# Miniprotein binders against q93zb6: the designs that were tried, part 2

Target 1, 365 residues: q93zb6
Amino acid sequence: SSSSSDPLLVKAAKGQAISRPPAWMMRQAGRYMAVYQKLAKKHPSFRERSENTDLIVEISLQPWQAFRPDGVIIFSDILTPLPAFGVPFDIEEVKGPVIQSPIRTEEDMKRLHPIDFEKLQFVGDSLKILRREVGEHAAVLGFVGAPWTIATYIVEGGTTRTYTVIKNMCHTAPDVLRALLSHLTKAITEYVVYQVEHGAHCIQIFDSWGGQLTPEMWERWSKPYIEEIIHAVKKRCPDTPIVFYINGNGGLLERMKGTGADVIGLDWTVDMADGRRRLGSEVSVQGNVDPAYLFSPLPALTEEIERVVKCAGPKGHILNLGHGVLVGTPEEAVAHFFETARNLDYQTLFQNHVPAEKAEPELVV

## First folded at step 1 (miniprotein)

Design T1b
Fold by ESMFold2-Fast, scan of step 2:
Structure T1b (fold): chain B 365 residues (1-365), chain A 80 residues (1-80)
Amino acid sequence: as target 1 above (365 residues)
Amino acid sequence: SPEEAERLLKEARFLIEWAKELLEKGDLEEAIKLLELALKLAEWALRLDPDNPEALKELKEIIEELKKLKEELEKLKEEK
């Protein structure tokens, strides 16, 4: 397979020569879009929307139809694969995700089993349809939560404000926690490979709760498992780039680079020039326009996009926000973001003006 | 510039009202995120129209509410 047939986003992820940065947004499909709000009223269960092939495809394609981003991410949830390896959950309107039977002991670990893809056909089927629909015009993205982030949900029983149970297990039940993280690492690796085999051009790993750890704790409890996943996936799917993102990652950039990911996503609090300097040229970057800029005047948004692109450099940049699209974001601003990205030209942005030498030298006496 | 500042302030007010709805539902973390966004929009409005009294008023109110909510969230995070 020739790299010339790869989508623009995949070429950028691999640091290949391209004419402009590709662009997509985290939380690309969602409540900021009127069409999504109408669909959600008809189908109010989030699990229904994230586990029905027709709805997943329709929702994932809503921003594609409206804005033509360079990436189309499958509409899903990081908890979606959990029931397939023995961890059932529900999503409650007020509380969000709830895991009725948390895993905290050796006995609890006996519920876990190898991932069963018959329970995830809606993911594979949706990816195949998305790949067909976008053709050569965009990359299809899959995604997955990192072992620490997923373990936090499982151990805490859902969303947590304290991280008390999982942090306590680091000291009181480290063998159980290591066994859980090891099982999750195997299941996540298989799930990433499954997504690639069913149409994903690129995978993003989210370790959102990893940002709540000190760098030393993250090196101990998260980084090794992410490295194992990336190594295994790269061996089995060598042509598929991996993007790695942590919210609040300013203190972790060099350590994130060490995972072997092709692309490091920067949150909006990181200066792009500093991030590029710290990461070097061996990896690509994604981001990192502040989502709040989508509420600014359109000319100011254009200037910020150009500033970020210039700081990222003429290769190895996937333009994105530094965080997900926010509720209430104007659709006009999202459209402008993608239109601006399409109209950028690296040669123009990085043009060196070299004045022509005088054809006739001035003789001065 | 002043017209665009007023648009940003309207968006900030919308986010504040949305945050109030989330607070009634007990979703403090999402409410804080919306208020932080409202703060940024009000700050941006002041950059476009530095003497805007509505932008100054919104900034002060958002800062006070964020301080209160962050204190409440911090107390929840201190569960031992």
Scores: ipSAE 0.000, ipTM 0.309, lowest interface PAE 14.7, mean pLDDT 85
ESMFold2 (binder alone), alone request of step 1: mean pLDDT 78; pTM 0.726

Design T1c
Amino acid sequence: SPEEAEKLLKEARELIELAKELLEKGDLEEAIELLRLALWIAIFALELDPDNPEALKELKEIIEELKKLKEELEKLKEEK
ESMFold2 (binder alone), alone request of step 1: mean pLDDT 78; pTM 0.717

Design T1p4
Fold by ESMFold2-Fast, scan of step 2:
Structure T1p4 (fold): chain B 365 residues (1-365), chain A 80 residues (1-80)
Amino acid sequence: as target 1 above (365 residues)
Amino acid sequence: SPEEAEKLLKLARELIEWAKELLELGDLEEAIELLEFALRLAEYALELDPDNPEALKELKEIIEELKKLKEELEKLKEEK
């Protein structure tokens, strides 16, 4: 496989020379689109929509058909692989994900087994179709939750505001938590490889709940497992870039770089110039336009996109939002975001831009 | 500009009405997301037209409703 045949997004992830930043959005397919809302009314079960190949493909392609982003992420849920290794769940409208039988004890751990891909064929089939449909024009993205984030759902029994059970397990049942995290690390590694083998050009790891840990606790309870996944995936799939994102990651950037990820996704609260300075030039960045700018007048949105791109630099930048697309986002603004990205030119943006120099001395005569 | 600020406030009001419809359907999390963005639009409108008393009033109302709904969501999640 030739690096020159890689999609623009993959070249950016690898820090290769390109003419403009590629762009895609977290939560790219979703409720903000009228076509998604219509489909969701006809198929109200989120699990049906995320576990049926035809629906996954249709939904994943909705933003591609409307906006032509540089990346097409598979429509799926972070919990989708869980039943395949022994953790069934449901999704409820108000409560979100519910895990009826949380895992909290050594006895509960006996329910876990190696990941069974016969139960995830809809993921593999969907990725193959997406690769066929858009692979010549855009990168196909797969994704997965980090072990800490997935473990939080499993032990809490769903979403939580307090994180009480998992935080208490760090102190009262650390051996059980380590065993769970180790099992998740193996299952997640296999799931990432499965997605790559079935068509994903790039994988994003979400440690959405990692931001709830102090840096020291994250270093102990999350980072080692993410490093293990990245190392294993890089050995088996050496050409596949990995993007790593944590919501609320301002305090963790340097530690995130230490995981071996190719691309660090910046949260919307991080100043791009500061983030780039802290991460250096050896790693690529993703983000980080505040999703609120999608509600601003279009010229202000253009100005903010150009500001972020200039701060990120002429290489190694995947333009994105610093958070997922929100319900109520105007489709016109999303279209404008992608059109703006396509019309950018690095040579023009960085023309006559030189590093700050000492003011020219006044001539003495 | 005052014209741009008014367009943002109009959009914020439309998002608030949509959030109310989502609340009637039981979509509490989606309603909260819409209200958070209505809040941001009202803040930006106030930035574009700092002397706009309508933007300030709208901002205060959105903040109060958002706090109430977040408390309700937290209570529902705790009930399991």
Scores: ipSAE 0.000, ipTM 0.298, lowest interface PAE 14.0, mean pLDDT 84
ESMFold2 (binder alone), alone request of step 1: mean pLDDT 78; pTM 0.721

Design T4
Amino acid sequence: SPEEAEKLLKEARELIEKAEKLLKEAKELIEKGDLEEAIKLLEEALKIAEEAIRLLEKALELDPDNPEALKELKEIIEELKKLIEELKELKKELEKLKEE
ESMFold2 (binder alone), alone request of step 1: mean pLDDT 77; pTM 0.727

Design T4a
Amino acid sequence: SPEEAEKLLKEARELIELAEKLLKWAKRLIERGDLEEAIRLLEEALFLAEWAIELLEKALELDPDNPEALKELKEIIEELKKLIEELKELKKELEKLKEE
ESMFold2 (binder alone), alone request of step 1: mean pLDDT 78; pTM 0.748

## First folded at step 2 (miniprotein)

Design A4a
Fold by ESMFold2-Fast, scan of step 2:
Structure A4a (fold): chain B 365 residues (1-365), chain A 102 residues (1-102)
Amino acid sequence: as target 1 above (365 residues)
Amino acid sequence: SPEEIKKLIEEAERLIKLAKRLLEWAKRLAEQGDYEEALELVQEAIFLAEWAIDIATKALELAKEAGDPELIEEAEKLLREAKRLIEEAKKLQEEIEKKLKE
């Protein structure tokens, strides 16, 4: 039983005293689960699954029912809010997300409008149900893509790892790109507040593509917009912690701390002890078990979880993977991850050993 | 530093190994007629291999600045391997997509 009304994950995010790290996983609901695969065969459209309240709730609750993580993230898509502010998209079975009319010119910008929440009621309704179902036992998480990451999808017309169009726009159309990022900042801020007002205990911001920028370019093209979002959200929702995650963030940790986020998510390439040292005690950390360890023998997974937890320290740590759950991950390994987290005890892990030189010597008769 | 570069090389190698395993599983699933699951594994393998290219490219840039021929060679080898995986995965993706359309 807890003497505080805040869920364990929220206490960790705020750096409060707790007995163990809370745990959840990025991409927690998904194809690695047999129950998800069965549901996806019945409802093959990803947009149907991510835009229907009943399906969102069912899917979001699948890992909670199976594994009892300390966080339940809404099943959704990073592109979900886009049609609500003037950027329609489709998810093609073959190509994945496609934006048929990318925004690349001043003329294209005229299609954008303020976010219309009538088009996003399924998000708000789903969050209310999730909060009712698990809110006494787990934190409900909402999420959003950072302006740079969302702009990349919009200007590229879908997913790409070359990022040729958006990088070119930094040089050839910086005014258009800044206008787009500014519009996205306003829409994202409203979307975060909307999620909090409808039941999210905590919000994660994903700047998934920010790690492809040099630190100088990230400071120029991403950081100011994220800072603006966090500042605005904290003013309107002061009790809601914000987690900030970037893929490939090893070179960006200190700059990520500078955004004002409560929790910095470390990717799997960062050594947890080094990351904790660089970030200091002013922020909490999330992560960062290498998802490949879920394919290792269970004792090796346990040892790695314990190593990461010891490096993160006895407070201000949300245990997670350093990346989303990979397709093909054994459900048994995911169950073991959460069971291991529940069985951890900070007092036991950080018990001080009396140095040998201070111990009474063994007497030989 | 050489230690930093070696860590990047190690991480790119891990991503490449995982992408290879996912691609192997995708081939088995496709052989069994489980095309939807196979497609998802192929897409994840492509994502991991592209991520390995990003990491290996950074390792290569740092190795060139450090003037270390061995680290340059290791990073270039990983880039070639990741690119081959992407080519192989995209071919399998096209095959699976054709089957799903049938």
Scores: ipSAE 0.000, ipTM 0.375, lowest interface PAE 11.1, mean pLDDT 86

Design A4b
Fold by ESMFold2-Fast, scan of step 2:
Structure A4b (fold): chain B 365 residues (1-365), chain A 102 residues (1-102)
Amino acid sequence: as target 1 above (365 residues)
Amino acid sequence: SPEEIKKLIEYAELLIKWAKFLLELAKKLAEQGDYEKALELVQLAIELAEWAIRIATYALELAKEAGDPELIEEAEKLLREAKRLIEEAKKLQEEIEKKLKE
């Protein structure tokens, strides 16, 4: 360990000088891996896998053991903290996440309480173990859903195709929705701080459903709550970088920068050069290789990785996919992605190579 | 979710369309005796169709999770089409390789 012992990923997030981009993947542990599939057959309940410390650690370390990424994200669910502040849920095979008692009225709001970390010890314990196991070599990442995204699950009762309930609440029950978003903001702030205190080097905020809003609606219903979280976390954990990601974020990049996040994650549909131009050099970027490129021939994948890295620039870039790794992704392609990232050198990549002239520059004749 | 699934389906359709184009061009080149170029196009057609299968398989899994019968049917049709295309391409590949050995 050196006097600058921050992991490579943390240095990149802070825009510090480094020799190559760090790399990790959203949905890094999961069904594309044979070892995960085998474990899921023995432990078929997703809640068991995401709420048991030993299983969380084992799953989170599967990609670390196989691929040695620069970041290890805790295996968890975006809904995991919800029961700890009064919102029980289940995960059903066909329907996915189900919230049996949605919150839609002032009366429903009475069920909410401050976050109880006794119900989340498996998260804190898992982070401590991950930090011990990989902290000398890689950054440990925690994550959380943004208030709008979490509120959407809560008021819709689970997944939604139309966003009908939450959109209707913007017009018919805006005070209830604002009260819910405010409660979520406080709970999420505490949960982020909890993850940092228990071992996370870095936190990613996901506003997955924010990309379904117009920029005006997102600025009204999501941005203020995210800003509040980031400001509160920065006061209590000033050395912890925050990555902010929205799926479908092409129209929101400048507004996302305005939240105070250290790193803006780019969606796979955004050209990295355009995204970097719009965001400038004052903020770091993450992404954004199209996950579909992992299905291409390996030389084509190498070329795309190099293209994205060149466009992102020689500092302040965390190499990632523009979305989560897809089911059926070849493990060989994932291995190649991380090996390619490790073999990159910024100096080599950004130098102009001109063939040597036969005549020497110093020749006087 | 449904919008993302539809985008994956559209991408798989695009890959299948290009694989079909390359396979038909390869057939024409093989008939004209240009076996080396025909082989290159057949191999590329197989790669694109295999790529389409991977994307369509992922789209199918998401469509099943969403419980959307229309998207399930669309993804299944693409899988059948891509698999048929690979079978056809491999037969042509074998014929071309035999001619090149000659």
Scores: ipSAE 0.000, ipTM 0.157, lowest interface PAE 18.8, mean pLDDT 86

Design A4c
Fold by ESMFold2-Fast, scan of step 2:
Structure A4c (fold): chain B 365 residues (1-365), chain A 102 residues (1-102)
Amino acid sequence: as target 1 above (365 residues)
Amino acid sequence: SPEEIKKLIEWAERLIKLAKRFLEYAKKLAEQGDYEKALELVQYAILLAEFAIEWATMALELAKEAGDPELIEEAEKLLREAKRLIEEAKKLQEEIEKKLKE
């Protein structure tokens, strides 16, 4: 209940006074880590790893044990809640997620039902354990896909290269698509609240496929449902900040701010200074170091981290990558990223970039 | 300690002076019709002034704990100055954004 007791990441999300930016990485648990690779070899089913409480907890804690990030995100899949409201899926090694019975017609919609949390106890149990293990040292993050992104998986039948089915439904079956998005909005709202009630300090909404829409189409087919989720969650969980991220979001930043999210995640293609200018100081930002910098010499990585932090400003910044950690990323670079973040000090950082009082001011951004 | 509080006050004062400098340049760029650069500078001025508020607030809290009336007064003056600066900067920001909106 006291804002002073919040983890560093939550304070940053709320735009509160802090001495340094908190840091975590999207996809921080995963294939780049040797310990994950060993566990995945012993437990080769992705669904086993993402639906078994002990494995979820072990995997989620691997980056925290190795690197001590300021955020620990639950190891899960964006499709994990789908079977709980009537959309079963499988995960194939090469293709990834597959939905054998896509929803595309009014008749298909009859398969949907309210979300059944008895089928998601492994999520709630995992969050409770993570909160117990790290809650005094790091923020626990839950996450969810936005309605547009989830609908894309459902109507396409899994991962898609073209987004043809859902884009065509905007024109040929808009009433069915609206009904699906409405059902997903209710299920997603309940799933976010469930994660908060079971230990998440913070929630990230991923509209991973929202970047496939023009800004005008995104405002019609995605934004209203995200606004509804955020509004409903803030009423029921008023102390929980929400982070909103879209892949390819450079053209959408002002519209993303309009959703009511506390933190806007910038992708790696957005210049942080430009993004911060466009969003202003009243909302917090997350990101946005290019994941490719993790393959650069460590001094170059330090310089890029400091550049991004300076551009984001001395408050309301959650340091992250602008995209998920890439396969093959050196663990030494990830360790260096988090150590660099821990050793930053806003007072010192901004003192070094303050123009001389005597000289005519030259501002380099 | 009083010396630590004075350092926080000096840092907040320096940030306020720099925010004023950036706001002055933003006004000049806006007069010249360079609204994109003017917006960048006014945003930077706001960020510096907000940071000044955070440092001045820390100084005020410590000064109150120490029971030092002079340091309390100095910190409060800096808070008022930074808040006025943000108000001025936000008005300029609104003017620039209206011109860019078209």
Scores: ipSAE 0.000, ipTM 0.179, lowest interface PAE 16.6, mean pLDDT 86

Design F1c
Fold by ESMFold2-Fast, scan of step 2:
Structure F1c (fold): chain B 365 residues (1-365), chain A 80 residues (1-80)
Amino acid sequence: as target 1 above (365 residues)
Amino acid sequence: SKVWIIVEGKSEEELEKVVEKIKELAKELGGEVEVYIKGDKVLVFIKGLSKEDAEKLAEEIKKLAEELGLKVYITIEEKE
């Protein structure tokens, strides 16, 4: 296959010439859609919905059938691969994910083993079906949590607001934490490759909890492991672009660029023009319309989309929200977002743009 | 914690009352508030709250919405 046969989203990720920005949304499938809410009532267990091939495919394709985005991301959870390498979890009512047996000591580490893909066949099978269903019309996206983010769940025993256990381990049990992060790095690398081999055109890495760290702490405890994953994946899957996203990433953009990711996802609080300037032209960007803009009047949403696209420039931009789509978002606004993206034309948007290096200055008199 | 509040109502007047009360309660708790309006729906996004304060805010807003006959959805985010 040639680069011209790549989906629009993959071409944008690689910084290739295209006529418009591709568009997709983080948390694209979910509670804002009436069809998802109805399905979730019938199948109330999140684990059932995220671990059954038929349900994963149905949910992942709900936004595809309704809105025809340029990307279809597999419906899953960042904790989904954990049981496959020795860390069982449950999802409870309002509390969310719970890990009954956290890993905090050398003794606890003995439960870990190499990732067992026999336990993850529903992921591979779902990706194969999604790839066939979207054909050449969209990119299929897989995703994974970064080692720091996954380690936080494992050592905290679930979600956390204080990060007490993992932050204490940085100082009181750094050898155990390094060993855990190293094991996670190997498992995550294999999981990314597995997703690519089963149909993903593109992978997004989420370091959701990385934004909670100071830049120095992130550089020490998260960045090296992400770099190792990206380096290994690029060697084994050289044609697959990697998107890297951290919530609250305004202070981390240059460091995120340093990981070797092809695309840096910008948080909604980052000005797109500033982000573009800070990252330079050697990487592509994703984002970053404020998800709350989907509650504005449609003409105002169109203006904001055009503003973000103009700031991102005529190539190397995957249009997205700066954060996941919100519960209660009007489906009409989501439809309008994707329709607006399809109707954009870079030539029209940049019709008065004259490249500085090819232009002669006007004579000053 | 981050709090997302979606309010649906029959009248602009009722929606404005809920929005103003949410802003008041959030500011008392030290939160930063952003409001977006789309037809008969309003999204309120609040940052800078502790888990305890986010839960208190959510409960008070549910009571207010019930009193005013408005439909409300509240999401408290702990991860992306």
Scores: ipSAE 0.000, ipTM 0.227, lowest interface PAE 16.5, mean pLDDT 86

Design P1b
Fold by ESMFold2-Fast, scan of step 2:
Structure P1b (fold): chain B 365 residues (1-365), chain A 92 residues (1-92)
Amino acid sequence: as target 1 above (365 residues)
Amino acid sequence: SVEVIIWVEKDGEKLYFEFKVDSPEELKEILEKIKELVEKEKPDEVLIYVKADSEEEAKELAEKLKELLEKLGFKDVKIEVKGNKVFIVAKK
């Protein structure tokens, strides 16, 4: 049950009656903002920026101060929790993230241990400060990578174009891959609960690389572990909504709904009306304005936002982009997006209710 | 220098292009690059964002880009200039 003081985003996630859609953006803090670029020049190490409490808080609040979105997501990296359970990584200037010791064999698995939250205190401290700063005016979001996505980084040794090592392990070392995915499932479950206990109103699970699997392979190698996480988190944190997002998810929507997530994030390539129809009314939806629309004239952006909102319906919709904010996105367009969302009114947008597909009553007397 | 971001839609697929121009003939170079891109990709829809060095340059770019896109066959060209920024959506 949610109190009447719960943030708008949490109410939307739970499908409760609200006056307008809440809005936030994936990657809302970052390189498109001049204030972020200035801070990044002063603190050029991404690990410093993502592992220092003061910097995490400052960066996470930059879009809050500028645009007042309905959600404030902690500035962090999908790889941030990895060292806390035995997988060190670094970020190299040219190569990006690098896993120093990939895990590919039973011997490699011996390096893994239960997650140590003393190594993640900067996450918990940052969430507490963010919760205090936004009060009841916004939801604080935590996030985590799904086991398949995290395993891909670990076994590939960093970013990958081909997914060769992990796909090969599905056939040549499935017992090792299952053991890794099981360990990740436990660590991720604890990390989600940790974020909730330290201030997150809502958690988003990213299975960014799950879209690289066929639907059958995703059901085998990703879905069961996500279901286990969601089930465990809902048992321990029953009031916390979970949003589930996969990039390139058009073929997976029904299967994503099957995970038990409260909110399904739609990729920008999915037609909102079609996605809503396929998912039904039992789950909420998030998205899915094409990030490229932020480069359009402001009236055209307003029209597109209203179109998406009307397709999603007057309940259970978290307005977002269908993908992260693009580098070079005009800050004015981002400001306009949030101002447009704030000025929407469901009563005005749906003053002529869309009739159901049932026949009109007949007057026979 | 002028920064240009272009999204083109072709056969339901969207492609991203980014370029920067810093030359004495930057207006001409921008127009030529956009023309070449449209002629090569043959998109049904183009979204263009330009960050110019001045408001005067942005207004001039907007006028010339509208003429170019109309000549290239786009029937619905929506343009907004705000400060040194130009926002364009062009559809066939």
Scores: ipSAE 0.010, ipTM 0.506, lowest interface PAE 9.8, mean pLDDT 87

Design P1c
Fold by ESMFold2-Fast, scan of step 2:
Structure P1c (fold): chain B 365 residues (1-365), chain A 92 residues (1-92)
Amino acid sequence: as target 1 above (365 residues)
Amino acid sequence: SVYVLIEVEKDGEKLEFEFKVDSPEELKEILEKIKELVEKEKPDYVFIIVKADSEEEAKELAEKLKELLEKLGFKDVYIEVKGNKVVIWAKK
């Protein structure tokens, strides 16, 4: 009835009482879907597909129209905002993302400027349309890369297997790296607020390259900037939950909790029961079904979904995969995942739960 | 003062309007300006941001704007109130 009520996913992110876990998938729009593959043949440039409002909306809505997930994430790239603050890039066949002019020195940093949202209208327009199309039936999600992850692309000139340049800068040019991370923190904060103001119910921060740091180095080079972003966003957008995800995050869960994020995303290598125990009940969790389970027989997939949900507990859980949807994933398995999530009921699932110790009401005199 | 940003779209063409009302008690003036704009431009899609001086005014404006847009023929009207800010998406 009321369009101002929170979607199921937002309620879960805030740890509110709900009847079932909401569900969405990282990379839910994309290459595993026949409709996406057909569209990509007509529009072979990834930049065209990720920077044209009509195409962004069409692609973002493909999984929602087919499967009705509880979350619709904008189809975009982690590098999409970069040209708007002075870092142009291209996406090349085979090589992937390429930054022709990496930033590695004080001189290079003169190219950076405050983020220009006139160059990102396709993001804002797409979010507005997505919000309108899903109405009260799903949450719209925006996302952004964390400063360390974005700095890695900028400094390395694109994707890297070695992380040599940025890791060396931690030791040989720490003041330059700190200045770059500070500039990125400001731009990323504004980009998150922009996405929220244009329709995103929820934002996911990806620190994909943060897993390449030791825990001590991550505390030094990534965590403070993420904390600054979360603090600033919560002050300006207090009702918008933030999900924080790192691939390969098993060693970082407690430190990730310390960022102030509302929801910690667990990757597929973390046991949900262990992750929940380590994080406690004060934060919500997202995940973490192994994407490979989507290749298993449907009854086995159902059992794994129920196992993960039982381990996460009866509130504060956004059901997801522990990683993005893999190429070649059967669409039937994706449909089954979302149908299984919709048919779950926390009261039924936890009807035989017996607490370790029961508290009895005390006599009132 | 109350700040209003309104974007209207018809046949793929977008027009953006901004106006400011210094008196919060003149909520009717805001509603009248939006009504006149929609009647003149006859858009298929409307996006509105209102920044009011109080949360109470934002809630009242949200309620009245939803009613107005529904009366103007918009079937899908989605409204979000965040503190003193109102964001509206409407489609015929």
Scores: ipSAE 0.000, ipTM 0.238, lowest interface PAE 19.1, mean pLDDT 86

